# Designs tried in a protein design chat: miniprotein binders against p81326. Part 39

Target 1, 226 residues: p81326
Amino acid sequence: MLHFGGFIMEINHISKILEKEREEYIRNKVEEYLKQGFSKDDAVNKANQSWRTYIGHRIQDVIYNLLKKFLKDSGLKVTTDKALNNRNLPEELDKVKRLIAINYGEYLFLPDADVIVYKVENNDIKIIAIISVKNSFRERRFETTYWKLKLKESPVTSHIKVFLATPDKDNEISYKCPNGKPKKMRIILEYELDGIYFLKEDFEETEKAKHFGKIVEDIIEISKKL

## First folded at step 14 (miniprotein)

Design ni2
Fold by OpenDDE base, last read:
Structure ni2 (fold): chain B 226 residues (1-226), chain A 81 residues (1-81)
Amino acid sequence: as target 1 above (226 residues)
Amino acid sequence: SKLEVEIEVRGNRIEIRIEDGKIRITIEVPDEKKVKFIAKIIKDLAEELGLSDEEKLRELVKLIQWLAIMYGAEVTVTIEE
């Protein structure tokens, strides 16, 4: 149990809070849609659809805020792909953006990077890790793997760790071989990525598949080797 | 006895008083648009826990602290002896 800043990262508390957020969000959206003239059933359905979109962004924000908080004392900095989309970037963020860029000949593109962890030493920026946040694996199953492989191809970016963070509510990748049947997604993601971090308790733990509470320690350890 | 929780919202600041102010929690929320929502979540958590004993109170305080972190908010807890 990682003690950072006097807080034990307890996923149960986070899950409980997110459930209360869901309840309140749904209530508010249902009321909003009823006021717009929708039926009760339509309002509930629309609210649930809205929540599915909202929760994806919310989890990214939660992970960002957690990492920002718990990595701060280690001198590590955290940013997001959204922050890098600005035309007028501070020098530091402009450097971060350039250091994660992937070369496609005439073009540079950024990997999908929900959260980016970096350090600044003597005005030099070192990218430590990129965290991709996935709430579900219905679409774009191997995009994170693609970006990992692309980053690995360049000596400029080959050192960057790529992690996946997920609540995996539907147990899509929580176990490698449930009932003796290999889950292709879990096996490939675990093989190709540097780690998978679960925002849940019920999963098969391995060297690369860990509880999200371990991500801070792992990132700090990686940062010391760079 | 059910512990009373008072929640006040002032701009980006949420003030929580428990046990007639024996415990004071202040949350500074960076996004004003989320303040009312966060305050309501705290209320809902307090109501669910029922605050019948010290253990429930400690749990609520922990939840509030986590909630603050999850929103990138600053939280201060003051306990009067």
Scores: ipSAE 0.816, ipTM 0.927, lowest interface PAE 0.4, mean pLDDT 91
Fold by OpenDDE base, fold request of step 18:
Structure ni2 (fold): chain B 226 residues (1-226), chain A 81 residues (1-81)
Amino acid sequence: as target 1 above (226 residues)
Amino acid sequence: SKLEVEIEVRGNRIEIRIEDGKIRITIEVPDEKKVKFIAKIIKDLAEELGLSDEEKLRELVKLIQWLAIMYGAEVTVTIEE
């Protein structure tokens, strides 16, 4: 249990809140769809589908806000890929954007970066970490790994830590060898990434696979070495 | 006796009063569009917990603090002695 500013990060509280959010969200969406003339069954189904999309973004937002809050006292800053998707960026964010860019010869592209942690020192930006948030691993299973490898190829970006944060509700990567069978995805992700942080209690902990509560301290420690 | 929770919404501000104001929680929500939703979640949490004792009250306060953080909101807790 990590104490940040006297506040213990309790995943259970977050989960409870998200469940209440789900209930309220579904209720509101069902009502909305009923008003649109859908049947009750259709409204419920549509609401559930809408929630699946919503929760993915919501978790990203939650993680962003958590990191923003808990890293603030350390002087670390947090932004998102969405914030960088602007033509007119503040100078600071423009620098952040440039410092995470990957060279493809004639083109620069940004890695998928749900959350970006950086610090400002002597008016210079140092990128510390990129956090990819995954709610499920049904699609784009190794995309984060690709970006990690690409970032590693450049001396400009090679120091950037790439973390995966996930609730892993379906236990797709929670264990390395459940029932003696290796989980390829867990093994590869853990090998290639700098860390996997679980927004749950039931997982196989390793040096790289940790409870999400540890991400703040890990980032702070990394930041001190930069 | 169940501790009464009063929730008031004023613009981007949610004010929560517990035990006739002995405990006051103020949440400043950055996104006005989420204020009503957040307030409803707080209400639902309070109802679920059933504020029958001090422990549950402490839990509610923690949940509210987490909720605020999760929305990037500023939260202030004031306990009157």
Scores: ipSAE 0.816, ipTM 0.927, lowest interface PAE 0.4, mean pLDDT 91
Fold by ESMFold2, fold request of step 18:
Structure ni2 (fold): chain B 226 residues (1-226), chain A 81 residues (1-81)
Amino acid sequence: as target 1 above (226 residues)
Amino acid sequence: SKLEVEIEVRGNRIEIRIEDGKIRITIEVPDEKKVKFIAKIIKDLAEELGLSDEEKLRELVKLIQWLAIMYGAEVTVTIEE
């Protein structure tokens, strides 16, 4: 029989697949817009705009599916903000939702938590990490940092690791000091967050800024402390 | 010298046959609405790689396995000798 190596987290395989998905998505959208009567130039512009919206959701889905697959044997479970925002939640997910809620005096709100990793032991639920997925840093660029700081304020949420996952195609946070000038956003995000995971190859790697393929190992190691 | 790839779609299932069925890959896709799109991605990957040798074939299988994981799909690879 053919000998297949194990499933190693390979960012270049994921990136190659996503690029093919982009090409086919754009092709299909251009055809759709042309049928609607748009000019070729307008159809291409609209298709690219559509992709920018789609890829954010797609990356969140990819992260969810990868973590669910590769954390399964470690007893770790994964959910999403979409699942937690449904009405009439199953009891387990309702407890997850309440365990990440932040107190604002007499009001209780959820942080923006795109993907949530937790474990269940003896009917006890422990939140391990949340992963914020950002495709662009143009607006609300420190929102993830805000939620990290709020989670640190309470003993019931202070242990929760907050990670950022991003392709960072605009190179907003890929390097600390390009051309000798510090990138404020990269420096602050790396300082405040528990980790930044890049869905690309070209970035400045540090103890906290890593290839996305490292995230499974990191989450498993963290979970052993809880 | 290049291997032919045959792709068949039925509902939520994609079957890929290589070397006249010697290598069979079955993907069960949870979201049936994505099946045609996924099948097209597989075809494009196979065309870009070119299946000129066993190393390229192994790379295609690996890409298909990653693609399946990225969609939460189950994949079965069967190799007949």
Scores: ipSAE 0.765, ipTM 0.913, lowest interface PAE 0.6, mean pLDDT 86
Fold by ESMFold2, fold request of step 18:
Structure ni2 (fold): chain B 226 residues (1-226), chain A 81 residues (1-81)
Amino acid sequence: as target 1 above (226 residues)
Amino acid sequence: SKLEVEIEVRGNRIEIRIEDGKIRITIEVPDEKKVKFIAKIIKDLAEELGLSDEEKLRELVKLIQWLAIMYGAEVTVTIEE
């Protein structure tokens, strides 16, 4: 059996697998677009755009499956915003949804939360953390911090940890002061969020900015205090 | 490669035999539509690694186990000694 404690040493396994998935995905998509009558250059461009959308969802699924696998023996449960947007919610998930909803007067909205970790004690549900998964920061750069600030405004949600998980392949937030100048996005995200977890090895590590392999241990520790 | 990897797909299940059956891996894939894609990835990983020694075999088994976790699939590894 695999142990999550060695996750940092095995990030290369996940990255290797995702690269093979990319190669096969792009080959299949190029073939599809060529059959639709696109030129080779257009087919390749469209396949790469398709992959960028696919990989975002794929990374969310990977994180969900990893957390579900490695948190279950600690009595922690994991769900997704996709599951919570189902019209036919089981009672347990309906309670999870209500416990993270943000009040805007006559309207209730879910924060942008890709993966939600919670526990059940005596039929009571306690939300531990939400994890937002970002593949790039070109748009909606501070959306996650907005939701953290909103969650802090209510006693019901103020305890919820808000984490960001990212491969950050373009190094948009990997370093605080690249070339000696403060990177606004990294500084603000790290300040406002409870943690940033990188799905790569090359980044500036701090108390809040860590390798993704530490997230399971961190979540378990937090759950013991709640 | 000195040893061959046999991959058999049956429904939502992938069975992998290595070293004349000394290593058997069974993957139960929740989404049947992903089974052939996953099997292709395993084949590509095995071809790139090559099976020239025991270290490479161990690496392939680890990759297959991580791949299964990444798809929420159940994996069973049997090693006969």
Scores: ipSAE 0.765, ipTM 0.905, lowest interface PAE 0.7, mean pLDDT 86
Fold by ESMFold2, last read:
Structure ni2 (fold): chain B 226 residues (1-226), chain A 81 residues (1-81)
Amino acid sequence: as target 1 above (226 residues)
Amino acid sequence: SKLEVEIEVRGNRIEIRIEDGKIRITIEVPDEKKVKFIAKIIKDLAEELGLSDEEKLRELVKLIQWLAIMYGAEVTVTIEE
């Protein structure tokens, strides 16, 4: 058996595949809505709206699968906040949950993290990074920043890197100073977070704002320092 | 000349055979409900790309490998002489 799988994460391949998924998804949804008696125009509008909801969930799944695949050989493990909220947690995941939980007096809450990267060394668990996946910044624009600040308040969580991953198709945070004026949301997110990873080609690159294809190498490098 | 691509679905498995170069790609899809959708995407990618030369064939193989990874699927690529 010959494997052609490699480390190189090319955003163009992922984007091309997602566009084909969009085309097929919309085609199927239009057909469903037409069978329900909607006009062609209404079916198309509803299918596009359905895709906007679906793509957010799909991007989370893609990021999870990619990180799980490409971090495995480096001894790094990947889980999700959804998995950590299950009642029947394996012991390993229960430890992960305890290591990222934030204390609010009588209450204990998990930060908003779509994907969590950790390692296990001699039965000790070290949380490396959390990745928040945002398709749109129209709501809860700075929630990820809030969780980063809360994690920094404790010596047991202050090392955890907090990344944001986004296609940002509407260019809400793609540039620091569009038209010469500072974009508050981009400036604050980049300042407070450890990194922003774009699932597209057209954005302003900085030391913290990078192409998504760089995320695996960055996480591996960080894990070597912890 | 366009290379022929054969796509076959058997349960959770998608087999792609490309006669020139004797390339066979096998994808084991964890979620059987997604098998037909994934196979359709592969078919669409192959049709859009058009396999007129070795460069486009390599591109198709890379796209199939990425597609499999994006679904958490295991992929095997075999080259036969």
Scores: ipSAE 0.746, ipTM 0.902, lowest interface PAE 0.7, mean pLDDT 86
Fold by OpenDDE base, look of step 17:
Structure ni2 (fold): chain B 226 residues (1-226), chain A 81 residues (1-81)
Amino acid sequence: as target 1 above (226 residues)
Amino acid sequence: SKLEVEIEVRGNRIEIRIEDGKIRITIEVPDEKKVKFIAKIIKDLAEELGLSDEEKLRELVKLIQWLAIMYGAEVTVTIEE
């Protein structure tokens, strides 16, 4: 259990809170859709669909806030792709944006980088890690792997660790070989990425597949080597 | 005896009083649009736990602290001795 300032990270608390958020969100959306003239069944269906979109962004925000809080005392900074998606960036964030860019010859593109951890030393910025947050693996299953491989191709970005954080509610990647059958997605993601961090308790732990509570320690350790 | 939880919202601040103010929790929420929602979640958590003993109270305090962190909010807990 990682103790940050005496506070023990318990995933069960986060899960419980997110469940209460779901209940309240669904209630509010159902009421909204009923007022718009939808039937009860339609309102519930629309609310559930809305929640699926909302929870993806919500988990990203949660992870951002957690990392921002727990890395603060280590002098590490945290930003998001959303913050970088601005025409008028502060100098620091403009540098961060440039330091994660991938070269395609005529063009530079940014990887999917839900959360970016970096440090500032002597006015130099060093990118430490990119965290991709996935609520589900229905779409773009290996996109994070693609970005990791692309980052590895450049000496400018090859040092950047790429992590995946997920609650994996549907157990798509929680186990490598459930029932003796290899889970291709888990195996590939674990092989190609620097780590997978689960916001749950029921998963197969390995050297690279860890409880989300370990991500702070791992990032701090990496930051000391850079 | 059920411990009473009082929740008050003032702007971006949520104030929680437990046991007639023996325990005070203040949350400063960065996004005003989320304040009412957060306050409602706290209420729902308190109701679900059914604050009947000190252990449940401690659990509620922990949940509130996590909730605050999850929203990037600052939380202060004051316990009167």
Scores: ipSAE 0.823, ipTM 0.927, lowest interface PAE 0.4, mean pLDDT 91

Design ni2
Fold by ESMFold2, look of step 16:
Structure ni2 (fold): chain B 226 residues (1-226), chain A 81 residues (1-81)
Amino acid sequence: as target 1 above (226 residues)
Amino acid sequence: SKLEVEIEVRGNRIEIRIEDGKIRITIEVPDEKKVKFIAKIIKDLAEELGLSDEEKLRELVKLIQWLAIMYGAEVTVTIEE
C-alpha cells in the first residue's frame, strides 16, 4: 500500500472515478448529439471520439492537481505548458519557460512538457522534472524520448528528468514481453526515459516503470540532489 | 440497513450529508461549470456502493476526497458522534 501525503493512495480509486466520469460524460454527449439531429449510432460514435480528446486534458489536470497538492510542503512548484504559453507571463514563469526551451538555430521551442516541476532558491530557478502525459501510443509514440534526447544535448538542461505518465488503458506499453516477444515501444521508452508512471494497477513493474503514486517521492528525492 | 445520502448544490459548493454516523462533506469547486457534473459522479458512486455498512461508507468518503483532489477542489469532512 502506497502512502501519499497523509492519504493512502490507491490507484484503483482514481481509475474508478475516471470510469464513472466516462460513463456520465458519454451519456451527456449522446443526449447532446441526439438533440442536434444525429442518429443514435452517430451520436455514440461522436461521444466516444469526444471522450478520447477530453480524457487527455483531464488526466493532465489530475496530474497537475495531485502534484501541486502533494509537493507544496517540499518547496516544489508546478506549472504546465498551457500556463507557459500565456501572453504576459509572470517573471517566474518566464524564467521557467527559458530554462526548458530547446534551440533549433534561429528558433526556440518548448519540449513536450505537459507538467513541469521546479523549485525556487534565492531567486534562482531549478527545473526538476518534466512529465509528458500520453493516453495512446498509436501516433507520435516516441515524442517523449525525442525530447529527453534533446534536453540531454545541453549542460543547461541535461539534469532535467523526463517522465511519462499514462493510464495505458489498451496495454500498449504495460508489459515488456507480453506474448514472449519484446515489446519494442515499452523497451525503448523505459530505456530512454527517466521513468514511466502508470495510472493503473495492471502493468509490469520495474525500476523505472512504477505506480503513479511513487512519483511524488521520486521527485522529492531528485530535488534534494539539486 | 442502507445508509441515506443527501447531496445539495449551492453555487460552487457541494454538500453531502450522510445521516447514519452524521458525516458531512463540503466540496468547494473552483470551476462552477463542473459542479453539477461532480455532484452527479458522487451520486453515481454512492449508488454503486450501496452504502450497506461502515466499510462502504469509508470507501465513499475516500472516493469523494480523491475526486476533490482530482478537480483541485477544497474538501472539508466533518464527523460527529
Scores: ipSAE 0.724, ipTM 0.894, lowest interface PAE 0.7, mean pLDDT 86
Fold by ESMFold2, last read:
Structure ni2 (fold): chain B 226 residues (1-226), chain A 81 residues (1-81)
Amino acid sequence: as target 1 above (226 residues)
Amino acid sequence: SKLEVEIEVRGNRIEIRIEDGKIRITIEVPDEKKVKFIAKIIKDLAEELGLSDEEKLRELVKLIQWLAIMYGAEVTVTIEE
């Protein structure tokens, strides 16, 4: 009667779900703001503003949960920048933190690494990739490239793949030459990073700029070479 | 829709019953605070999709499975006689 195949990474399903989450989130927030005495127009504006902050964190959470789920059987582990900043850091995560940190003399800072993929072999930890999640490029446009360049400066971190994951809803980096002119941001990001993964269908696909559905396969292949 | 979708929340668990074909979907949500929100999303997806045939039913099940993954939730799909 009803048969289900294996899971297919499908951006349309993720996008459809996020749109329904937006609708319900906004409905709930508008009701909350109306109860606080705001006008309907103000409540709607505030709810939309609240969603813009929420969706950034939500996309990061989605990517983390997806990678954790689909990389588990390949012996790959996934953590986050938030987990690495916990007060009681387990030994394994402390090693992960040390293996991605950038040295600035008397200071040690973590790169912009929303999601970190690593493996453990014979009690040794090897960092495979970090994924920076960007919802928009209004600020911090090239921070991810800065961190890639800093990671390349040390033999401890130079092998780490640096990926960017983005819905790019406003088409800020979706095309190399959108109006017959080179888009500096897209060209530089693609040149410097190891990959850009789009959480949408409509973008210019290249060897480095891919549908997000390819990220699991790519990470697994990279891990086999390390 | 033509097919009835029943959604029941029990603590951290969401149970979806679709009586066409006796399909049961169970979602175990790690964060109990999100259970009601997730249940609402499932209801909204079912309403928009409109369960008129087997193709749309398969699509709803896929959406529910992806929703569970997106929340780090465990999902079980059971098809009973």
Scores: ipSAE 0.776, ipTM 0.904, lowest interface PAE 0.6, mean pLDDT 86
Fold by OpenDDE base, last read:
Structure ni2 (fold): chain B 226 residues (1-226), chain A 81 residues (1-81)
Amino acid sequence: as target 1 above (226 residues)
Amino acid sequence: SKLEVEIEVRGNRIEIRIEDGKIRITIEVPDEKKVKFIAKIIKDLAEELGLSDEEKLRELVKLIQWLAIMYGAEVTVTIEE
């Protein structure tokens, strides 16, 4: 458990908080839908559906805020793809945007990058890592690996580490061979990506598959080599 | 005796007083729209833990600090000796 500034990143506290957030969110949404004239059952169902959408964004925000907090003392900066989608960017963010762009001939496109970690040294920007946050692997399972491979193709972006962060609530990638059956998604993601970080305790740990609490240390270590 | 938790919301600032102010926690929330929600979560956490002893109090303080971080909020904890 990485001690940054006396705080041990305890996933247990985060999980407990998120559960309380869920309870309060659902309560508020149910009340809202009841006021709109829905039945109790419909209100609950709609609230749960709303939560599924909300929690995806919420986890991204949580990870962003955690990384922002714990990387700050190391002089590292964080941004998001959403922040880079603005028309009028500060010079620093405009440079970040350009440094993660992937060439498609006539076009440049950005990889999916929920969180981008970079450093500024002597007015030069170095991109350290991109963190993709996934709550579910039902759709677009290999999207993160695609972006990793594309980034690797250019000398401009080949050094950028690509990490996946996930709570993996449904145990889709927590184990490589549960019950002797290979989980293709886990195996491929672990092989292609620079690391997988779990926001949970129950998973098969490997050199590349780690507890989310280790991501800060790993990023700091990478940053020192760049 | 169950420790009393007082929560006051002023704009983007949440003030939490425990044990008649022996412990004071201040949270500055960047998004005003989330302030009431955060305050409610703190209340719910305090109620669930049941502040019956010093250990639970320490746990609550930790949870509040994590909650603040999770929202990108600044948190200050002051403990009077």
Scores: ipSAE 0.815, ipTM 0.927, lowest interface PAE 0.4, mean pLDDT 91
Fold by ESMFold2, look of step 17:
Structure ni2 (fold): chain B 226 residues (1-226), chain A 81 residues (1-81)
Amino acid sequence: as target 1 above (226 residues)
Amino acid sequence: SKLEVEIEVRGNRIEIRIEDGKIRITIEVPDEKKVKFIAKIIKDLAEELGLSDEEKLRELVKLIQWLAIMYGAEVTVTIEE
């Protein structure tokens, strides 16, 4: 077990809380849709669809809050793509944004970087890692690997670790060879990325595919090498 | 008999009192819009656990602390005699 600040970081506590959040969220949405005049069946279907969108953003927030809390004492700072797209950026965050941006001629774009970990030393900013959060793999399955490859194209960004964090509730990438057949998506993601961190217990663990609870230790270790 | 959990909301603050106030948990929630939702989750967790012994009480406290962390909330736990 990974122990920080008197807590044991166990994935089952996070999972239990998220399930209770789902139950209450759906209950509230069903009531809201019923008041709007939808049938019970339609209200339930709409509530479930709404949850699928909400949970993706919620997991990003959870990861941000966990990393911010548990990396603070190691001198590591955490921000988000949401914060970097704010109109009134502080100078520090403007530098973070510029240090991860990809140049496409007269345009600059941020990679798929839901959560960004960096440090500040002697007025210099070093980007340690970016974490892409995916709740499902129906769309944009390999976008994270594309951004890893783009970051590798420049010596300025090639050191940046690119991680994927996922609950993978539908087991889309949890195992390399389900039913004896290689799962292309899992194999390619694990090969190309620096790590995959699962927000659940039941998956095939490898040197790159790990329990989410190990991400703090891994990030701290990486930061010592930069 | 079961322990009673009292939950009170005041603006951005949630106060949880257990064992007639011997255990007090205060959560300062950054987003006031989430306060009622978080309080309901705490109530649901307490009801599902059924506070029949000290192990379940400690599990509830752990869940409340994790919930607060997951929302970026400040949490204070006070245990009195």
Scores: ipSAE 0.742, ipTM 0.906, lowest interface PAE 0.7, mean pLDDT 86

